Miniprotein binders against Enhancer of translation termination 1 (ETT1). Designs and how they scored, part 24

Target 1, 377 residues: Enhancer of translation termination 1 (ETT1), of Yarrowia lipolytica (q6c872)
Amino acid sequence: MAKRPLGLNKANKSKKKKLDSAEKAEKAVAKEISPENDESAEPAPALTLDADEEDDMGQLESLYKNWTSSERDSPRILHGVVHECDSLLQKAKGEGLPARFHEIYAASLLDLAEFADKKKPVKKKKVKSDDVAPETSDMFVDAALERVETGLEQYPEDAGLLFVKSRALKQDIDEKMSAVSKEERKETAKKMISQLNKILEVFKLAQKHASTVTPAQLDVVEELIELSGALESVVKQSDISETTLVACEKFYNEILASEKDENTVKKAHRGVGTCKMIVADSLLDLLDDDDEDNDDTVELAKKNLKAAIEHFQKSETDEDGEFMVTLAETMIQYGNLFETESDDQKKWYGEAVKRLRQAQRLGVGKYDEMILELEDD

## First folded at step 9 (miniprotein)

Design w7 (from w0 with L43Q K44S A51L)
Fold by ESMFold2-Fast, scan of step 9:
Structure w7 (fold): chain B 377 residues (1-377), chain A 120 residues (1-120)
Amino acid sequence: as target 1 above (377 residues)
Amino acid sequence: SKERIRELMKKLLKLLERIEQLAEKIEELAKEGDPETVRELAQSIQELEYLLMLLAFLILRLKRHGSPEEVEELEQAIERLEDAIQKLEEALEKGDPETVRELEREIYELLQEILELREK
């Protein structure tokens, strides 16, 4: 049977963007027509009249929640949060601020890096960087790291700060790799591998001290897996992708063992599934053509793909068409490892077809030709 | 030799099946056992599975350049994985903190050994 690839990267991204746009429009309409309490029984939190630190932190939390609850498309909200942090820092004379203050401040600075221009070759400034407001993405990342370190000096075991540190250190690697010359790329990548190992340790420490983990805090784990592959491609004499993959799968499994939040658990299942797929792909890539000794390696790959499918199914949602395609691709890859025309191959191709048809109904892509190939007698 | 490498992969597959059986026993124990001990045992079995995958990758890499010395070191690492799995079975039966700590120490030492083998 012909096992043709599912769609193209560009087509899948376009379909995903269309689906996201439709969902945003639906949310905007729902927000506009919301059958929310017709009358406001409780007034919004008032501006602080009792200027104690607890009231100030409550206001900062409210401002930051506006960002985390928004579409995260407007840097104005983040500038507002940072301005409030600067005001509180001045009011407190730099002392007595809780870990959460430093976490919100650092996270906001880090998120602002996404909206800032990339680092440009610039003449060394005559003024110290710490006396100048951040202007480029690397300056915002540096400011975020400095704020995290200030917080960690006072609260060395704070999980929130440690999660922000791991995210900021990862973004720092991105900035340094994007700014380096072609001639220095390999040397810089070797240094970044050391920083990646440091990030893995920081994330491990963050989970140790965390009572709960949010989906957003877990985002960096997927990014570390991708980054490790990119760095390994540059260095070409490293096993960093394998060690990173093992560590990241362990982070996800710790979530599955302890976390109760459905969204975080769902994200962890998708993470484990992705790790299992990468393991299976790596095992299959190492096979010699026509080698009869491949049987045991193929069985090991099958076990990893089966585990990936099971984790993906536990995170499956009827509305997530893009994920249905990922699950279908995994099922096809698994089916490919069985004897041609076997009952097992037909079963898994059949399961893949169901997901591809559902994805098409959701407008994710067009898979009619692939479905015909999979159903071919 | 090619035959030795083939036998090592076959042994890893059998050890993975043994790990899977132990995982099922730990899930069953979760219904009636001490929650903290069950969590530690579940974490240990995940670590053993990770070590097995690292060893599988190492077997495949050494297939191209497998000197007798490197293959022997790999065989010893796989034997240590088998010993750690046996220790997990012992920890599951006894449930005492000392046996769990011994298992954690063996897993940690084996990880260091595997990382050393991968470097050279």
Scores: ipSAE 0.458, ipTM 0.792, lowest interface PAE 3.0, mean pLDDT 79

Design w8 (from w0 with L58A A77L A84L A91L)
Fold by ESMFold2-Fast, scan of step 9:
Structure w8 (fold): chain B 377 residues (1-377), chain A 120 residues (1-120)
Amino acid sequence: as target 1 above (377 residues)
Amino acid sequence: SKERIRELMKKLLKLLERIEQLAEKIEELAKEGDPETVRELALKIQELEYALMLLAFAILRLKRHGSPEEVEELEQLIERLEDLIQKLEELLEKGDPETVRELEREIYELLQEILELREK
């Protein structure tokens, strides 16, 4: 036995650590969404406007930039953006507004959904009205979709609007899945597969018409990969994850081929690396328990993990401790596929240890036991 | 049948090595060549890699439950992938720009057929 079966166990530990990281992020978001104390409301943060006061769109851009440049942990700036959009809409009477207006308005409504109370699963849904201001997350998502469609009617090829549409449609799936009863969950998931396919086509169209892509616009790609897995687990009779993974990797590679923005390129490299790592995990998960006749599949998994490591290294920074853990885990998975105590295994375990030690120094977590295990001889 | 599936995986691994060599040659050409043409070729090489990965998953899922007919369909799709890799290798050596559009169409058709087979 040249190969260690511990590779699958370490892969499962990596998946658990990713879930723990996601849970930590969810708890942080939940704390920020907590109802504000009306009596102890702190003053809204000071906003900087870098535009002429007479330029309505310039003012809106500056206000929105304050949101996108912030920690995005308070909805106060978003309420200001939406208020300004409503004012501009009244002045224009719905006419003569550029694609960017509809994009900012829809994106702000969608971002406000993250701070709104989520609708609990119920058998009968409350009737919505076009005249009622959004109060729940699903109402904000619906308002965002309506706004982006209004923009696309006037500007059908606008990349910015298409990117927002893809993100809004993804969030719509999340809202619908969370709102249904247990007995309706599987049926709803089947319908959401069609919407997922629509999102992939909308994003593809957005990239075709885009001259540049921001890191924020790529956020939906990571979410689509996760969503495809969640839908597949509910339906249990579809291979949508593989199809989604291929499409998402292609989106990232198109960015790498054309984009010059350093932050977008780094995000795309991390995206490709993640796709390659998931492919390797999936290939290894399909192997027989007896490990016979699996050498070629293991070599294919090795090639994907090596490519993932190379992409991750191109996006590595000295200050991103959480990412160092992800890279270290990928290096450990790769090392596990080599013969025990081989030079190749020692090399990749050694590289992983370097990242784990740096992550500890940055305060991300403690990895002393894992480092000790990896440094045997 | 089990031996046929093993041979198909070996063939995919060899085809992946050829795709990797093509990617290295494109990276070298990027230093001297036309940026737009190099970019298009790089994306096509990546699409061939996607096709290969989807075929690998198809082979593994059919390993214990696949019919001889399904294995034969996989063999045909793998042969088409090999033909596309060969055409791209020839394009890089000869520099025929007319082949670029034909390769794009053929790669798209291969990916669609692989996805249709996956849904069966």
Scores: ipSAE 0.569, ipTM 0.812, lowest interface PAE 1.9, mean pLDDT 79

Design w9 (from w0 with L58A E70A A77L A84I)
Fold by ESMFold2-Fast, scan of step 9:
Structure w9 (fold): chain B 377 residues (1-377), chain A 120 residues (1-120)
Amino acid sequence: as target 1 above (377 residues)
Amino acid sequence: SKERIRELMKKLLKLLERIEQLAEKIEELAKEGDPETVRELALKIQELEYALMLLAFAILRLKRHGSPEAVEELEQLIERLEDIIQKLEEALEKGDPETVRELEREIYELLQEILELREK
């Protein structure tokens, strides 16, 4: 299979991601610098906060909904949610707060970790300022874990709490791996593989007790797949990537079997497609130069790529240009497994070109060179 | 040993084709069958696909680094996958949900043994 896309494709993705991140950061900075904007930068009107004093949970839900329905790019709402949780703890005097209270509290603390300074940068800030340094990301993750355990002690089978626990445990791995010295990296990674296996069991238990699953609750599954690859690269003697991939695909398929929310189902289809694509890539990476035994392996890879494409198509939308690029890349990989200039190869290259052209129309990137290559014979 | 590894991959591809045929039959049963039974069957077929993919990775790794003992263990695991697929095909033709439930345990045990082999 000649003409397979090389590392240039990955380089283009990284470059695009950096450009998108820079643009997003500029918009966020402009938003903070210009507090007097004609557009509402702080959309928490007093009327939506005028909840009944007797319905404390209703007020908390309303505040949290402002976060979950937002672009999630401002920590201001999260600080408000945490403040309300602290107030409710004082009012309750240790009396029965529901599982949902602990879930919202823990989730908000965990989400604040993304806006907090890392452990290492905070030390320099303390030297530069006489003011108290902001809390670090590891402290927010630790607080979230403590809060979710408090809730689980009272509500051990609550799905919402179990989903937050799985996400918090994953963030804990990220914090520990980012903070570890070069000398301790391999030993720490070995311990983190054990924690990753624990996360898989926690997520499995969460799904067992869940009546419904939100798209946000599925976010951790994709992150676990990526994390398992990173850990395996450090520990090498472990096959945690493959075992994690199988477990995660199973989580997505359980959603497809039972969930009715369209957004969650679409996310699960994308998840299964990604798992199938990773399986195909792994199989092809293990091919021998001998070629004698490759035909069956290539056919197995083709079946996985075809399944990936079908799942991706079920989750395709006209406005998601970035996803169109992912689908196009999968179609190109699939086309590359057919005989050069065959009808099948031309079909799948043609389908990929359609998605690349649409992505360009949506402003996602420039694919002119790739399109020409796919159309040239 | 290289020839045995080639034969194992070919056998695995044929088993995948049988799993795909089972999935198609389950999809047809979804039109007339009990929703719970159809859902359970679909999940079992997916678990068989997971086992097959893990075995495919094991075959490819052993192609480059395989010992005769590891190849023999892999052959036994593939034979167990084949037996489970055969039993599921027969249970589906006969409409036997009790046998399908029993196969859940065998599928779980197969997956665990595949993972144990890879850790060796």
Scores: ipSAE 0.545, ipTM 0.828, lowest interface PAE 2.4, mean pLDDT 79

Design x0
Fold by ESMFold2-Fast, scan of step 9:
Structure x0 (fold): chain B 377 residues (1-377), chain A 106 residues (1-106)
Amino acid sequence: as target 1 above (377 residues)
Amino acid sequence: SKERIRELMKKLLKLLERIEQLAKEGDPEKIQELEYALMLLAFLILRLKRHGSPEEVEELEQAIERLEDAIQKLEEALEKGDPETVRELEREIYELLQEILELREK
């Protein structure tokens, strides 16, 4: 009997290839429509400063909405947002800017890190200055952290800013882990565990001050789960993911208790299911090292997988092929824990096959070999 | 030691069943916190199976016994519909969660 689910490959999106083409197209259009007039002198109209600042904030929201509503594959939009933020900051002499300004600014700087070149692994202290525009991914993360702290100094309980801080702190760990040599990776990861605890505290504080939760805010929870797994794999400790999973599952369940937005509810259900699935996988990994009669551990794993399946089914849609693969994998893992050729095993393998066939129809991948194995007695 | 670990796992499974039953009848939000604690305890039990001392096993046995008592009291309070006692037990459960987390950190 197979005790582990068959390895399911995730579909790769061509985002990396499309990114360069999108950037090129947008720059060509911008250059055509927005001419560079370095020598031209333009008349300066008279304006009311108060009304101008209100218009500027509305413009910033519109620019940022263009980013959040897009496929997020063009850094040009983010550069436009950052430029507008810089302009507004220069105009705000002695007058405070709202928490939302700092949130958009920090979030945009953080998102730009994804498009920037990686820092080369050199074990030397570098001088970082706020006066220099960021050029590398770590510099953008540092700039985002500086901006969010500036905002939190003025608005210490703002949930949006606290959520951005959590994202930035997570990305900072990723940057530091990628910058060290292979020989120092474990030692660095051990130091990063204390930073993970800080992220959890900031996350909990953000949740406590949130009046409502958006799908975008739930992205932070997914990133925390990913980070905990990455650190666990380097340090070879199981308690990092366990602590993070419990915290994240609790957050998702609080969302399910209070939120009515269909998209947020579906995302929260998927989140709980993912947490339950990872817990079950961890329990089954412990089974590999244990004696023959681990019935109790298998029973706990079954309980978690069953709960994961129920949450996934509540969030199931006919158009999300990647999710269908995740659901199928969970069903296969669950089926593997039943007696070979039992009615229960056949039922769950059958349900998994249905999802794999639909994923194939949606173009996510090919699962013909896997389907044959699951259908054969 | 393995026999004691096996008994602890059995007790944990029974507690999970009781919590699941309470979630159907009572306050799901408050009961979920106890379910989270039980899941963390499962990992602690499995960790102690690999490299736990007799003293650590005894500490965990005492924690589970206290948790059994708290669940019993919560079941009674929910059956009676006593909101003040339920609120008091929520605080007690929070304190038990902190104690459980401290055992994991050793």
Scores: ipSAE 0.235, ipTM 0.659, lowest interface PAE 3.8, mean pLDDT 74

Design x1
Fold by ESMFold2-Fast, scan of step 9:
Structure x1 (fold): chain B 377 residues (1-377), chain A 106 residues (1-106)
Amino acid sequence: as target 1 above (377 residues)
Amino acid sequence: SKERIRELMKKLLKLLERIEQLAKEGDPEKIQELEYALMLLAFAILRLKRHGSPEEVEELEQLIERLEDLIQKLEELLEKGDPETVRELEREIYELLQEILELREK
């Protein structure tokens, strides 16, 4: 086997996430300093200006659309949505509100957690959280869960509410894991395994009752794969990631069978490809044991990598440089499984080089050294 | 036994090849369920190799034999065009997946 460039796509993804986070922080600071940004927050076509008092839900949808169509870098719009939800709840005295009301309210509370300070470790065990409006990320997640459960009590099969619940439960695991000491991490992770399984069941139920699924709703599936690996590493239980991976691949395949939205289909193809790539990586780890008779393991890994490449190609776009790096790395891993300097190896290294060059043209990383190695063996 | 683990991996590869042939003629959903079963069995073999625990070897051999039987039945169904057995095969595939998952949790 030729040398495999390990972690290329992960290193690039981490770097891009850091850059995106820094840019988001700069925009948040700019909005604090430049109060005239109100014009971009309240465009006329995003708000229902002619709505009367009986079109309360239409007004709420318009306000929420301002958030979902924005760059989501300021909590101002979310505070407006929550304020409108509070107003409608008071006006209705908690009666006759549709599932969509509870969904928007819960989703907005959950999104506000991103802008709130993390819970600080304190030695106080007694807290009267019920008497205080949410201020920390964990409090917003708790408020979102309470709101979604209120909605589900009235609308138990509503897909939108079930999708928000799955995302809120995932975020709840993140909050609980970040809030505990290093000494308590393993015990907490063991308790989170049952919550992970609950999320998988909630997502399955949401998908069953959904007429359509958005790309954003599929984001939680990718996050569950990553979370299962993190939990597995802490508890030292090897089957957590495996069972989660199979369930997640099944969710993606069900989308591919039923969904017609181009962006959702592309996201599902990328999801299946990622699942296949993880299986191949696990199989290739066996090659580190010794190099005697591994032919069957190599063939099984080849089949999974080829399937991953095929799914990635069905979701390929010339403008997504980060994805081009992921595809290139998968092609390199596949090429590495062929005989050194064979026609097959040269073909897949060549395809990888094309994607790496495109990623560089799009401003995603610098791969000149890697390209030279792939072209010069 | 390293030899038993090697034989299980060879059997899995042959079953995957048969599933790939079925994909050209069969129902994609049923074929995907078989692919999920194969994936879980591959991870089970990987775990046995890493941990050196042969305690599950007999159960894995039985589950692989059942997967082989289901693939054989599906191949015969496609050749003869008998749709009446479709739901029964779906149930057997589902039961196999549940048994594999239960073995994982042990």
Scores: ipSAE 0.155, ipTM 0.645, lowest interface PAE 5.3, mean pLDDT 76

Design x2
Fold by ESMFold2-Fast, scan of step 9:
Structure x2 (fold): chain B 377 residues (1-377), chain A 106 residues (1-106)
Amino acid sequence: as target 1 above (377 residues)
Amino acid sequence: SKERIRELMKKLLKLLERIEQLAKEGDPEAIQELEYLLMLLAFAILRLKRHGSPEEVEELEQAIERLEDAIQKLEEALEKGDPETVRELEREIYELLQEILELREK
C-alpha cells in the first residue's frame, strides 16, 4: 500500500477542519457567558398572562410557554414551573392530573439538569429517599424519569410523555458516561448500547401515537446519531452507529410521509440529508486503507451524497447561515468524488461557493480562503 | 479474498438500484424498509475486508444469490400485478436480510 497524492481529499479534510474550528469558537463564547447574574428575557406578552385563573392547567401552560418562548438562558422560569407543578400535585393529592401535567413537570425537571452542577464524585453515597430535592444534573434526570413513568402508568400511550422519556433516557446515558472511571468506561458503554436500543423503541412508539410532531421533539434524533458514534468509539463495535443511523433516517421519513407542519417537515428533510451524508462518509472511511479501485462503493457514496443534497435543498432558506455551511460541505464532498476539473466537479464546487458566500453575508463565519481554493483548478 | 468482497459489493449495488426502481411501482413503505436493510448489508460486506474469514465470505455469497433470485421474482410479480405474491416476496426478502444481519452479530 503506497501513499497516494491526496490533493483534493486532503484539501477537503483541511477545509472541514476550518469549518469545525469556527463552530468550536462559537460554542466557547456561549460557554464563557453562562456565569452571569440570571436576567431572563422579558416575560411573555399580556395575552399569555391572561390565562384562565380558575383553570390550573391553563396557568401551568402559560408559565411553561414563557420558558419555551424564551432564549432558555435562565433556570428561574423552570423553577417557577416546577414549583407550580408541586403545588398542583399537593392540591390534587396526585389524582385527576392529565398527561400534559406529567409531561410539563418531567420536561422542566429534565431542562433544569442543564443548569445543575455535575458534582458526581466516584464514591458518592446513594441519596436517601424522600428528603432531598435534586441538586445535581443526574438527580434532575432521575427525577424526570420518575415523573415520566408516573405519567405513563396512567397514560401509557401518550406521545408527549414518550417523547420526553426518550430525551430523559438519552440524557441519562450522557450523565452515566460522564461520571464513569476510565476502567469502567467500556463496560458502561456496553450497557448504554442496550439503553440506546430502548430509546429507539420508545421514540418509535411516540411517533406511532403522535397526531403531530414538533421540531423540538425531533431534536433527540440527531443527538442519538452522535451518541451512537461516541459509544461505538469506546466499545470498538461499528454496528451500533449504522443501526442507529438507519433507525433515525426511518423516523425522519415517517415525518415526511405524515406531518403537515412546514417547520417539522423542513427539519425532517435536514435530518434525512444528514443521515445520507454520514452514510457516505462511513462508506468512504471504510476504503481509506485500500489502494485498489472501489468504483462500486464510491458510486454508492455518490448516490447517498446526491440524495443528501436534494433533501437539504428542499429545506433550504436564505437566512440560515449555519445550514448553508452544512449544505456547502456536502456539495464539496460530492464534488470531490468526480474527476478533477470535470464539469460536474466545477458545478458542485460552484454551488458550494454560493452557499459559503451566503453564510458570510449572514455573519456565520469567514470563508474567503476556502472559496479561493474551490474556485482554483 | 478482496476480489470476492469487491464482487459482493458490485452485486449489492445492482440490487439497491433494482429495489429503488421497484419503489416507483410497489408499496413505498415496504420497499424503503428493504433499502434500509440492504444498506446495513453493505456495511457488513465492507467490514469483511478487515477481518472476514473465507467461510463468512462464502455464506454472504450464497445469501446474495438468494436475494438476487427473490428480487427477480418480486420484479416478475409486480409486472403481473399479483399483490399477494408481491407481499409474500417482500416478507421473504425482509426475513432473509434479517437472518443475514443477525448472523453477523454472533
Scores: ipSAE 0.417, ipTM 0.755, lowest interface PAE 2.7, mean pLDDT 78

Design x3
Fold by ESMFold2-Fast, scan of step 9:
Structure x3 (fold): chain B 377 residues (1-377), chain A 106 residues (1-106)
Amino acid sequence: as target 1 above (377 residues)
Amino acid sequence: SKERIRELMKKLLKLLERIEQLAKEGDPEAIQELEYALMLLAFAILRLKRHGSPEEVEELEQLIERLEDLIQKLEELLEKGDPETVRELEREIYELLQEILELREK
């Protein structure tokens, strides 16, 4: 029944080139202005250290909140948090500290890795038990993993610790892949695929034990999707990015089924939408130009893009201009899959134009050229 | 053969349409798992499109037949609401997903 004229792939490729150009322009705009993210610029109290003097954990929480509510531009706050953790560890002689202590300590060590120098090819090897402070990014990641395991030995079902473990294991993969020699890259990548599968299991366990999930705890899911693609490009396995996409979409859908926090739900909707877009792109990339049954694959891609649009719309806000551009791009990709000049194509190009114009009104960027192309085509 | 691959893709698309029709009636979690299984099968079909042994095609046909059976069981569940059928459906969905994941070992 449903047949498309020959050459649809060529028309889609032409439109995809326009979309790629818009993505470059969007990156340039985003670099100049504050990014649209789940972290709003909320006023912080003058000082958050008004907890009881004997409430050590309350003071630690206040210090850590200063970091999480900040612009995260300086490691100074993190060094303060780590220093307080060291002090509490000495005071308690390593006993009687709650799961949250180990979580904050590990998370702070992990965040410090972003400010540290990269691992050198030739380094001296020191164990953390030698009371050696981390100096390089890989040492901070190793310290974070050791702290998480210490916490999990005492609190094996603590969701916070499990979320930090998944993030630390992901960063460990990044460190090992960035430091490995060209000759060892494929062998290391194969081992990192096994670690990626372990991360998926750890994250699943974290969600099982979590009563609530924060937007920040979901950040690793998007990173795992990107990492799976990078690892697959090195080892050239056909299905690892696909199986990771399915697992990550399940994580987001678990949030949508159980979570009540509006910001976390919004992030999960954006996550599902992104997964659907990647699926659609992968399906379209596998099209055989000479194949007579491309119509079925295109219809499957359409269903995924339509689902992506619906999830993106559920996370759309009137003030999020950068996300309106992402939604518009998805609508353009969807419109490209309909016959040229069809009512459906005109509808979705029209919806994309509305978002691009609103993004311009919000000061995100200038899309006049793209709007003209969509209206004239 | 190429014809068998085309038939599998068309069958998969029809199964997706049926899942969409059931979305508001059935168990949301079971429906979602069926959508995941269908998507992984679609990728498997596309990977075999240019190259594939008769054994690989036969394996894929078995997985799609199992998916079709699960969708039929879901339709029956909507009419009868049997708790045993719900547990059986969940087990079969997870078995299907495991089989699909094991395809990477070929």
Scores: ipSAE 0.285, ipTM 0.687, lowest interface PAE 3.6, mean pLDDT 77

Design x4
Fold by ESMFold2-Fast, scan of step 9:
Structure x4 (fold): chain B 377 residues (1-377), chain A 106 residues (1-106)
Amino acid sequence: as target 1 above (377 residues)
Amino acid sequence: SKERIRELMKKLLKLLERIEQLAKEGDPEKIQELEYALMLLAFLILRLKRHGSPEEVEELEQAIERLEDAIQKLEEALEKGDPETVRELEREAYELLQEILELREK
């Protein structure tokens, strides 16, 4: 760098990564204990239903609402929803079920994939039984895709089904990447690149047929950006993320221009901010100490980080501690690009400290060491 | 050739500054899209610096000049207070920017 920043940028990223790794380790331990306890056989949760007993779809909606309004940490509710869907499918015998039935069924199957074990690389035997229930995460994703296609055959323009399809297609790529050997990973990743465009196209079609887009539905665009980066890393091809970022940022801007729902608008601002952050990180990674153009590259990185901060600020809330840490990280990266101990650096480190202190108050983590470094005078 | 890429990067920074000023005066939605795309164009310039041919650099230089002309005309239209002309020139600038981004894929 032409300017010598305090050096917190990469150190802060490493600390964030360590926190994420510790959190993953805790979840892995919980998963190792939880499956054994699941064998104790508690009966399915007794769920409150607001619908008439004779209104099958109303009962299914109430059951599914118990899942969507919960902490989403118990697969038992999802098993209940799937069981009810199976029951309704048997009762329907030759009669069409509404698009919403297929949507709930597919979404529940897809969500169950998160609680299921990953596919074993060695196949015992291909079972062709029509009665085979999904056991592994890839089987749940496959079942979800099959259900969505069944629904789309009857309701080809249904927004809800198209949103679930886009999410399921993204999860399908994750499953395929997880299931292959290290030797096959690069070739599989190359095949998956073409699927990235299809996911965004399906999502755009869903948005076109929707009256509105929820923040949760918009999550798939953020996940698509993350997936493009992962594939780029495996293939070692530098333009995959760039292509995806351009397409996704353009789409977020279309959402910002057309959508009036405050929460969806905030989600889109977070999306644009994330795109700007990734662009800035890529620019900074290309810096060469011997390069006379470093100042110009740093200035472009500053503009992208400033834009990211402004978009993030338009989306911040007092209760989202995890996001406050992300915003603080962005502010630290931006501050690092200014002269050491300059007024600009002190300003942005100060703004970062405010977010880190609030995140601590919300119980997200302990940032005392980082705060001391940022308040260094 | 690397000297030409350096000059293009400086022109890009100046165009971004001009677009930021226009965003304060005109339609912020379209100008915001132009700013975002120009930021991403920095990837193309950096890639050309590492691996680009003289022909690719010349093509990009011509595209940047066309965008610069469009932005100047947009600035003049905003000063004259002609909202119909401003809207047409904003659309033209956006289309030129998309054309420049397509050069990254070639």
Scores: ipSAE 0.056, ipTM 0.583, lowest interface PAE 6.3, mean pLDDT 76

